VHH binders against NAD-dependent protein deacetylase sir-2.4 (sir-2.4). Designs and how they scored, part 10

Target 1, 292 residues: NAD-dependent protein deacetylase sir-2.4 (sir-2.4), of Caenorhabditis elegans (q95q89)
Amino acid sequence: MTSVYESLLSDYPDKGVIGKPEIRDTETEIIEKLRTLYNHFVQAKQTGKPIFVLIGAGVSTGSKLPDFRGKQGVWTLQAEGKHAEGVDFQVARPGVSHKSILALHKAGYIKTIITQNVDGLDRKVGIPVEDLIEVHGNLFLEVCQSCFSEYVREEIVMSVGLCPTGRNCEGNKRTGRSCRGKLRDATLDWDTEISLNHLDRIRKAWKQTSHLLCIGTSLEIIPMGSLPLDAKSKGIKTTTINYQETAHEKIVETAIHADVKLILYSLCNALGVNVDLGDDLPDEVPIPLKIS

## First folded at step 1 (VHH)

Design e15 (framework vhh_7qbe_3)
Fold by ESMFold2-Fast, scan of step 1:
Structure e15 (fold): chain B 292 residues (1-292), chain A 120 residues (1-120)
Amino acid sequence: as target 1 above (292 residues)
Amino acid sequence: QLQLVESGGGLVQAGGSLRLSCTASGFSYAMGWFRQGPGKEREFVASISSSGGSTYYADSVKGRFTISRDNAKNTLYLQMNSLKSEDTAVYYCAAGIGYTVSWSYLYDYWGKGTRVTVSS
């Protein structure tokens, strides 16, 4: 089954570089790079400067959702006249990667998490909303244009670009006062500007970090894709986890070319952080790499 | 590759006005103006969204400068009024393909600059 999200977006010609070859680090290379990342996590907790996380579509591939720019990605296959295979967004559940990120957040290693994904899985896994920035929105949200009350839906909202959905507000959820405002979708189209509230939250959190971790993102879409450039100028170290070479790989401290869930779960294990795997099947859980 | 070419710079007296233009070789979503004065770092001046519906200004120019764009001509403008000697700088046009106009380091394309000198 193919996702319908791409059909809701306006026609935008520059989707960034697509279809780069996959790079697969050897186990020895992965262990060395993971040891470096482990040291950054330990330092972050000791210094009170938590890891700042940027999430892309590669985090949700374990939830059976396609990425956008990988070999079997949505934009890559679209350019070839093909369709990406995946589950419906309504069926997708948080995977080992989401659960590992949540565990690292609960343990105090990570604080601010920016997700570029519109699948809502980072919210669904239980990351606190005060530390989660859904920078491109969430397909399951409607927002009142007048009072800003949020409505979480069971089904995806079938529009993007902050457009009216045809539903009306049922009342201001914060104040309890009547409101008859129109509801809009919460998901950005290509030309929709990022919320000033989100930008302010990012700026404030950015001043409190010493390490940027980019997970499952090609870094091809501005503005979030250029965070490693700002990090370099400010002495913030960057680690990327992605099979494909990212847009800024030559300037990052550590580029790990490996399965996202393997790296995150191995990191949790090395840090002594317990991951609540819940209903995950044994074959969905990677065997953690040992870095000792 | 997107190319940006600035024009309209020159010598102008304090209190005067000047209009800068920036012509792009193709369409871009977010555009802005930055400047670098003698002995200073490059600083943000103004930015504009793809539709022209949202504009942002540095406090030092707010109320004096107006940013606008003509998408049919792929051209960005900066109308500078009530010019001060502190406005003397090389002015750079910048474009970002994406969602925001707020962060200078996130602009993908830059022009070579046009010089503005404000004399008293």
Scores: ipSAE 0.000, ipTM 0.247, lowest interface PAE 11.4, mean pLDDT 81

Design e16 (framework vhh_7qbe_3)
Fold by ESMFold2-Fast, scan of step 1:
Structure e16 (fold): chain B 292 residues (1-292), chain A 122 residues (1-122)
Amino acid sequence: as target 1 above (292 residues)
Amino acid sequence: QLQLVESGGGLVQAGGSLRLSCTASGLTYAMGWFRQGPGKEREFVASISWSGGSTYYADSVKGRFTISRDNAKNTLYLQMNSLKSEDTAVYYCAAQRSGTLYFTSERQYDYWGKGTRVTVSS
């Protein structure tokens, strides 16, 4: 649960700006902005320089998980002395947004995906691990401190901050000897450093990128919130999709204030990309907007 | 506006030590030290992440300089040991308020101090 996750985190004074008003673009505004984004996707595939994606909590709202800084977000309600409503993380399943991102990745439009979400849904939907950077970790992972083997659990690991969980590694070293390393959680606390491996993968992704797409994130938390500044320094343009004004609206090329799943599903439809929705969606399939 | 104030510069003999300090007027994320020697371009010296868990050093100072920070005091430190004449420079404190993942690039630092002079005599 989100409430459980919040209770595991240490106290941190700078959680970013919370509770900003929602902005809703008109259908005409959305279609115009979506055409610009569509053109970037077409160009990305033609040039072999895919879209670089940053995911925030707004992508998982269709999975019945609250975001953090929206009007009904975890930090916003906490500041009001209230608790966010939602389902257990263990019950949450990928929604239309996750499935649309996966379809765009499979079709070659998107390559590297950074997720700030600890819900594990980006991994669960089937995004390949080699292209997925779970930059704040994953509540369902334990990692061996010695050999770095990952253990995917069915239940939430009840600690954060890369702390020992009390379990031992069940793997063997390359020599066939038992590893016996201690397992730790894989989820960052506020003062936990992003892994050097993740930082290196992000640096390498920029060399193959034509456009940055930030989805469902307020961009309030450093260093991930500063990716649009990094993009600008490299001559790469950014699109954001978020109801609330992000920290970097003034420097992005296109800021779309609309429902994340509507924009992503409409984009798939416009590109002729089939989204495998399956039979067990937590949210409703939107009617795609036509941009041609 | 965030302000950075450096201190601790001065004259020191070759082989000696100095500790530079930089105090910020508020919370900063990654912080670093850059220097500019006489007739040279400004160059990277060292940087440190917010928690202090990651540090980066220029090859010329590795093993001699140590960067550290005290977040309770909003203060960055550079302990300089085994000083050489080539270390003579104005040392600048820099901070990221809204930075990137690159800790060695001058372009990624939002705020800069006015610098403190370090002279190493032979």
Scores: ipSAE 0.000, ipTM 0.209, lowest interface PAE 13.2, mean pLDDT 84

Design e2 (framework vhh_7qbe_3)
Fold by ESMFold2-Fast, scan of step 1:
Structure e2 (fold): chain B 292 residues (1-292), chain A 122 residues (1-122)
Amino acid sequence: as target 1 above (292 residues)
Amino acid sequence: QLQLVESGGGLVQAGGSLRLSCTASGRTYAMGWFRQGPGKEREFVASISGSGGSTYYADSVKGRFTISRDNAKNTLYLQMNSLKSEDTAVYYCAADSPYSKLWGTESEYDYWGKGTRVTVSS
């Protein structure tokens, strides 16, 4: 099956490197790398400089959505004349990875979160919008182009590229004043510029962070894929969590090649952070880190 | 300095078809068609993304009108089928510049054509 998002995007030939082999770190390698990451989290809370997070499609694979560049990814299979397996965005729900990130945010370890995903799951799990930068947009949002009030929908908005939807604003949600502006979709196409507001928020986040954590992203698409280079220029170290080799492996401090869900849940467990899983049971057992 | 020029308007009988064109003097981003009928406010008709991959239609025209674009020619089209008397209006082409359309602008669309008149006879 193809994802709805894939079908809405324009034809764009440069999708970055696809289909790289998966690398699987041994348990010993994971434990050593996870201890380094754990130490960054402890330091971040102690110094009041939280972890800056970049999220890619690999965070949502636990929600049964396909990634884009993995072996079973959307672009990888498209290049082979095939279609990716998965559930529709409308039925996807936040998984253990999203819930773990939320728990780390609530506990004060993480502050600003950039998500490249348009599935809306980072917002749905409850990450506060003032700390969440949906840099490629959200398929469930319409936005007023006059006052920028946001409208969260139950079903996906069936357009991308900031197109008018034919609906009108119902009033400025921030000020409470009347507004009769036009609504647009909130999802970027390949040629859509990133919001200046989002770029400003990213610039400000760099001043208050001790570490960059890139989760489930190949780092193949600019400008977000270049965040590890920005970090390096500022003396900030980066950790990546991804099965495939990322575009910036050689410049990051720690590259963890393991399941995103496993690493995030193990980190929460090591930090003593409780993850509210509701009725969901993790299919992974946390790796014991033995901090003392 | 972007200019939009509409063409293809005219008189057509109810149930007939008409195709409107809008040629831009340079590259555009998102584009749309709006119309203003006699004694009415200007209303949205259809929109298309910069690449042409996404389209959206007003409920009143869904299934009857088709928006498309040819980016090599910097031209937007509106194919109007099964025309009704209530479709009588001046039709306006609107466009966002790739260099001015960022979130944080206060304009709905940066550029507007002068309009082309469509009259549907009963």
Scores: ipSAE 0.000, ipTM 0.164, lowest interface PAE 14.8, mean pLDDT 81

Design e3 (framework vhh_7qbe_3)
Fold by ESMFold2-Fast, scan of step 1:
Structure e3 (fold): chain B 292 residues (1-292), chain A 123 residues (1-123)
Amino acid sequence: as target 1 above (292 residues)
Amino acid sequence: QLQLVESGGGLVQAGGSLRLSCTASGFSYAMGWFRQGPGKEREFVASISRSGGSTYYADSVKGRFTISRDNAKNTLYLQMNSLKSEDTAVYYCAAKYGSTYKYPLSEDEYDYWGKGTRVTVSS
């Protein structure tokens, strides 16, 4: 439950701008912007410089999890003395957006994916961990403090801030080495610093990047919210997909104000990328927009 | 968007101390100090992480300078002790919003810069 996660976090006053109005682009506006994004994807594959992706809470709304800064978002409602509605994290499963991102990754258009979400759905959908940066962590993950072996759990680890969980590493079974290290949670609190390994991976990803795509994020939390500024300094253009105006809308090349799953599924369709939807989707498959 | 304003520069004798301050118009992840001496290129001085838990110093200032921050006041500090004539420079506050801050960053990796505050160390 989203309410559980917010209760685990330290009290922190600067949560960014909340409660901005939703903007809804017309179908004509969406098609024009999607055509620009499509051209970046085609160019990325031709040049061998993939799209760099930043994921926020808007990607998981199809999984029936609330976002953080929308009108019904966790921080927005908390500021009003209310609680956001959604399913428990254990019940949430990957939706059309997650499956579309996976399909674009498998097809070679996307390589490095940063997710700000702690719901574990980007890992659960099957994005390879070598290309996935869970920058704020994963509520279902424990990590050995000594050997760094990862343990994916079926239930939420009930702490944040990289704290010991009371469990011991099984080292000999996983790593082939003796290890009785202590396990810790893998989820950041507000004052927890981002992993040096993650920061190094992000730095390296820029060298092979043609375009930045920010999906379902208001770009209000630092440092990830400022990736469009990093992109601009490197001559790389950014596209955002979000109903609310983002913190950097005026400097991005293209700001698409539309449903995340509609845009991603339409993009897959336009590129001829097959999306493996399976039989158990939490959300409805959109009718793809045609960009002919 | 984000504005940085430095203060605290001035004239000081060798062996003396100065404290520089930099006030930001909003929260930033990592912050640093750079300086440019007469006839020299801009060089890294010190950086500090978001929480203040990690600090990094140029070899030339280790043990003499201390970087700190007060996030409630959106203010960065540089305490400069045992000042040398070689420390004479314009000191610039810089803020990083981005993917790396663990190691000393080149000036082109910072997103926002102040206008600078001059420090002159006399013999």
Scores: ipSAE 0.000, ipTM 0.219, lowest interface PAE 11.6, mean pLDDT 83

Design e4 (framework vhh_7qbe_3)
Fold by ESMFold2-Fast, scan of step 1:
Structure e4 (fold): chain B 292 residues (1-292), chain A 121 residues (1-121)
Amino acid sequence: as target 1 above (292 residues)
Amino acid sequence: QLQLVESGGGLVQAGGSLRLSCTASGSTYAMGWFRQGPGKEREFVASISWSGGSTYYADSVKGRFTISRDNAKNTLYLQMNSLKSEDTAVYYCAAGRSFTKYLTPDEYDYWGKGTRVTVSS
């Protein structure tokens, strides 16, 4: 069955390149590329210019949600007349990848995080909202049209395109003043405008970063898919982590073709960053990175 | 390889109106219009964000020109009203791969070949 989110979106023919073959780097290739990424993280901490992160659907596959353009992705299967299956969005929980990103953020290696995912998992794991740009929105979020107060729901808001939900504001959460504004969904449709506030925050982040890390995204959708080009124009190098070849990996410094969860957890281990996994156990032992 | 093709240029009398179009061979990011008058450097006219929600204009054209886009048709427009002789120039369509709305000419990745606008006095 198709997920609820896909059924809410309007019809849009240009979904980018889908179904590219998966590339799997050897352990030796992974260690070499991971060492390059490790050095960028060390430099970012030393210079006070943290890593700028772009998240795509591949980060949430460990939470039993399908990606969009992989071999079992939503758009790939739709093009074949099939439907992607996964868990209910309400049941999905942050995985090792989300927890690793949070740990790197808490340790000061990462600051600004853009997520293209609407699953709300980056917020649920505990990334501070002042550092999180949910650029395509969040299926669990309603926003007051008048005072911009945010309401995190336990169930999916059954609307996209920044449309009124029928609920009313309960008061301005920032000022404590009364507000009787109408609430709207926070999830973009294909033709919905990206927030000017989000674009301004992204522009500001470029002046404060040393490296761009694109995780679990094919970079096929504009404008976020163009971030590696923006980085290059500013003299900033990019690393990608994705099984499939991305739209721009020919211009990036390092393209890692491996499991997102493995690379992020291995990076945390190499940096001495503790990841709070709770009841979760990683499927694989971290790759040892020799730092002598 | 992305191509941009401008159209709609021509001869128009002062006080008249003209609409320029720019069709892209594929999807584009932030876009803008630039112009180059006789004996001058290429100058900024107007820019528009990918979504169309943000627009910016040079002071010389503000209130007279309107930039818009139709992403379904991969087309950018410039509606020019109350034209002046000083608006005479070759007009260039440009596309950048950045979402920054204020881009210098060197920050745009793709350029059209231009369309000539002549405003008679």
Scores: ipSAE 0.000, ipTM 0.167, lowest interface PAE 17.5, mean pLDDT 81

Design e5 (framework vhh_7qbe_3)
Fold by ESMFold2-Fast, scan of step 1:
Structure e5 (fold): chain B 292 residues (1-292), chain A 119 residues (1-119)
Amino acid sequence: as target 1 above (292 residues)
Amino acid sequence: QLQLVESGGGLVQAGGSLRLSCTASGFTYAMGWFRQGPGKEREFVASISGSGGSTYYADSVKGRFTISRDNAKNTLYLQMNSLKSEDTAVYYCAASPTWSKYGSEYDYWGKGTRVTVSS
């Protein structure tokens, strides 16, 4: 439950703009915008400069997790004295959006993926950790404070802010002795800084990037919300996919106001990229839009 | 390459006060103070987040020491009050890529400044 994560965070009054109305592009508008995005994907493959991806909570709404700033989002409902509804993080599974992003990564169209989501679904779907930056952390990870070994858990770690969890490292030191380091959570609180390792990986990713794609994020939280500004400074154009107006609508090349899974699955179909949806598919599979 | 330079160490009488400073060659993220007494392992003293909004202290110094920072000057401070002979140590400034209450992920270290608390 997102309410659990919410309860672990420090009190912080400014959560960005919340509760904006949803905008829904017509099918004609979607097709034209998707054609522009498709052309960027084709060029990324031809030039060997993949697409850089930023993921927000809207990617996980297909996994029955609420977002944070939508009309039924966690912060929006908290401001109204209510609680967001959704499945528990432990039972959430990667959806069509996650599987589509994985397929585009496997096909070489995208490389570096930043996720702002703490749900762990981008890792669970199989995106390689060397290409995945979990910039706000992952609720299912503990990290040893001494040796930095990662422990992937089946249940969420009940703390945030890189705090001790009460567990001890089970690994051995290079000296052959038990590490006995204290484990900490891997999830950022409001005042926790993004790791220098993640910032370095982002800096390096820009050097190989042809286009920035921001998926299911309102772009309200800095520094990740400012990525379209960084892109613009480097001559790189941005596409956003989000029902709500993002913080940077004015400066992006293309703002698609539509269902994330519909756009991603349609893009995969247009590119000839097969998405492994498996036998346990969601009840609804989007009908792909053909742009040929 | 980030460099950290400590200053403010010296000789002080028990019950006295001393302020340590640490100046960074550029912007730093989370920062902390560690110390190593004669014949002892290095131990955590205090940590502060990049914004300065969160602080954490070792139990041995709570209520006596205050960590603070001035980001405009790239400077970290440790105000030490009610000093005890047990506080005698070389004090090290450290910078972390992430804020950790225990400071186990600190990547950058100064050379240290010596504090001696006498009778």
Scores: ipSAE 0.000, ipTM 0.138, lowest interface PAE 16.8, mean pLDDT 80

Design e6 (framework vhh_7qbe_3)
Fold by ESMFold2-Fast, scan of step 1:
Structure e6 (fold): chain B 292 residues (1-292), chain A 121 residues (1-121)
Amino acid sequence: as target 1 above (292 residues)
Amino acid sequence: QLQLVESGGGLVQAGGSLRLSCTASGLTYAMGWFRQGPGKEREFVASISWSGGSTYYADSVKGRFTISRDNAKNTLYLQMNSLKSEDTAVYYCATGYPHKFTGSLYEYDYWGKGTRVTVSS
């Protein structure tokens, strides 16, 4: 259950603004904004400066997981004494949004992807780990404190805060290499410091990007929620895709208030990028960008 | 262009209290307070991690000053109690990302212009 993750976190009052009203752009507004985003993607590929992506919980709503700050979000409902409904993290599968992001990455339009989601779906869809920054961690991951070997689990690791799980490092059984290290979870609590490695990778990504795209995030929790301000300081423009007004909407170039799946899938189709949907049925026909 | 703006400085009598604030216009991680007294080098006062879970104080202020932050407001605070004439300085807010392989957890890349604190004897 999604509520399991919430129950593992320490009590923290400053969850940012929750429960903002949804804004729905008209079809005309969506087409105009999507054309602007399309042009950024074309320029990014032409200049060899790919799109830098920040992912929030809104990307995983198509996987039947609730977001955190939307009208039916985990924190929003918690404040009302209610519980969010969704599938268990173990049964959640990458959706159209994850598959579209993967396709755009494979096609060279996107390079570095930061995900705030702990659901592991960005990793599961096949985004290469060298280009993926799971900045808040991954609920399915344990790490050895001594050798730093990663263990991808089938079930959620029932711990957060980089705490010992009670399991021991298994070493490399094939080579006979032993390790006596203790395993820890890989998921951040509110008081957990962001990895030095992740911050270094983010700093390097700014030097190689032409545009920041923030998808399905309210931008309420720093430091990641402040990335549009960092972009502005570097002369880089930002696009947001979110039904709710984000914390930094007034400083971004384009704020698209529409379904994340619709925008990403429409963008892929406009760019001629094939998305491997497998047996998934898209929620909606992509919006045609009628380019002259 | 990341900007840090300090406020709350002023004239206060020895033994008094003062609260400084610093607001950031962009991405922050670790934050700290530094001060520079007349004719002296800038010195460390206190630092706080992004989460607020770790704080560090200079020996000269330990037990008298408290650093805190409100991430929802992008604001850093320094509560100064039992002020001494030696605390007279321009107080600077700073932020930076932890640097890989430096041996220092935090290195400060951005600085405010400072706010003046004068403690009368």
Scores: ipSAE 0.000, ipTM 0.286, lowest interface PAE 12.1, mean pLDDT 81

Design e7 (framework vhh_7qbe_3)
Fold by ESMFold2-Fast, scan of step 1:
Structure e7 (fold): chain B 292 residues (1-292), chain A 126 residues (1-126)
Amino acid sequence: as target 1 above (292 residues)
Amino acid sequence: QLQLVESGGGLVQAGGSLRLSCTASGFTYAMGWFRQGPGKEREFVASISYSGGSTYYADSVKGRFTISRDNAKNTLYLQMNSLKSEDTAVYYCAADTGPSGLYKTFGSPYTEYDYWGKGTRVTVSS
């Protein structure tokens, strides 16, 4: 229910650049860029400086959720007086992209993952919460205002902006006493600040990486969209995977214009990393990579 | 390059009020006010989040000063009430545009902001 989420948000005039044309790299271009990305992943694991990941809405399009700024994105269609089509958030499930990211994390190539998505799919696929930063929140999450205990719900919480939900905390404090705090939603509105805890976790992890991978994000919204600028100043290399030109394309080391699922699944295959797909079938066969 | 221009300083009697403004030439993320009194180092006064939803104040000004911003006008404000002689200082506007902002916390020391105005002088007479 992307239409529900957009209706919960406050009106915000600056949504960044929308509706840029899609760029599609040729198979030859994809193979060369994928080989470069493969080499960065191998180097990251060998040097103990894992890949730092930033996720945008393009990762969840394989789960039938629309993105925001693509040609069929929520803000793009809204500007045209239309509504995006997609499944509701309650039925969306982690796709090949989420499962590939999890597999790369389990294999030690990736550690810290920031997701800008509120769909909860990065948590649902099983990425450890200590390595996952849901920077814009999670529509399925309620949090106690007093003890910060988290309640994962089956249905979306029907508010944003860290507002009280009317429910009370049943969780015990560390001392074993009952918490009597009020619950709030965990999803940021445009006017809600990113938590200092999230910013501190990002700062700590940022010191331990040499490569930023931006997946399915236009990089139009700060502060996360500005990570490639900080990366450049710190000697951290950036790779982007997105059909549209990102806000920082000219300063990144490698920009891959291809389907997120294809690139991530092909990378896992090239690294010898097994992806548990369950009943999911990839739309495309992994690109064979001749590595040596 | 981002430019910050402060205005609203002047001479005021103890117990009086002044409103300072700072206009940015472009987008700003983190913003704050600092001051430097005669023979003192530059000190933090107040800071404000991008949305304006969170504000932080030095203990010496808490309850007397109010920080606010208007993002549509790229302008930061400091409303100063119940002014004391100790508030006499050059007041500086400070801002970040995003780079290195992840390493800054509210109430950041002087060296953590990337962009600074030239300052506006406030003199509080006894």
Scores: ipSAE 0.000, ipTM 0.248, lowest interface PAE 13.2, mean pLDDT 81

Design e8 (framework vhh_7qbe_3)
Fold by ESMFold2-Fast, scan of step 1:
Structure e8 (fold): chain B 292 residues (1-292), chain A 122 residues (1-122)
Amino acid sequence: as target 1 above (292 residues)
Amino acid sequence: QLQLVESGGGLVQAGGSLRLSCTASGRTYAMGWFRQGPGKEREFVASISWSGDSTYYADSVKGRFTISRDNAKNTLYLQMNSLKSEDTAVYYCAARLGSYMKYTSPSDYDYWGKGTRVTVSS
């Protein structure tokens, strides 16, 4: 029950920096940095300029999926001749991090969310597709090459690179007209270009945001890894949440080295935002944020 | 920075008992025990909230192991009863920043001890 995604990708030597040591901020450091982030969220709501979010693999580790560049990450272990363990993509379900991001979106603090993850969990948790940019695609999607109708599957599509899957379109879902176009996967390979539609949506999001929040990403993959540079050029400050040092840590306002679940859930609690965790509610609150 | 030091490991016969301790150099919130057997990854054993009122256990140890803490001494305990050969492992003390104790992944924990070895003979 390990993921097969890495076996579908073409061989590409430049995977970015892997296996960096984990940095763990002290409780005092976390509280100080979380206060700064909390203030950005408060300002975003007051000014009507919501937080712009970039999601990486670290958001899905709480769903028992491995990340790529951490100490037990897919590329790190592959370089050592080992294989990452985890549940398969079909079994994975949204975790505390996904549910916290959804709650912040529902409360109006977050609007546009870019996910680099192909696991489909950001869509599955209920983030509206009009606010979600699956920039590297989604392993559960097939798309008609002729009419662009999307087919959400219960099982992963076993190809990447926008390649034909061998299936045919069943009809244009938007217009209701007949279509027998070929279906393709929706997941990018290393040399696949990002959709112009996605790039346009990102450009438009910059005009309506007050802050960039990068969650669980090493920022090693271009062009998404360069978003903090784009933010700086626009006078927009960035916060990162990641155990490993990111590619742009020196230019960001705040780099939080802590568990993504802890930071997001603590932020929700500080803002008075309720997170629906179903039957598995915490017995005690996360790190208390002193809001004197 | 926070330091965790485990003690109490050793050799014990199957069916016997052993008590592990972990002393923290400062304040902790939720704490847990993990173990790593030969050729295996670190696996969750048990966790406890700051107050000690809530505990969580791996299915393999339920009814045999008891986690507890003494906050006045900054010390975490694991009482291991009815020990089996499968319990042979290096046992690690872990602490997380936050009170929630149902997190079971090693990546959920912020601070780690060096480990103490438990060998169960038959």
Scores: ipSAE 0.000, ipTM 0.254, lowest interface PAE 14.4, mean pLDDT 84

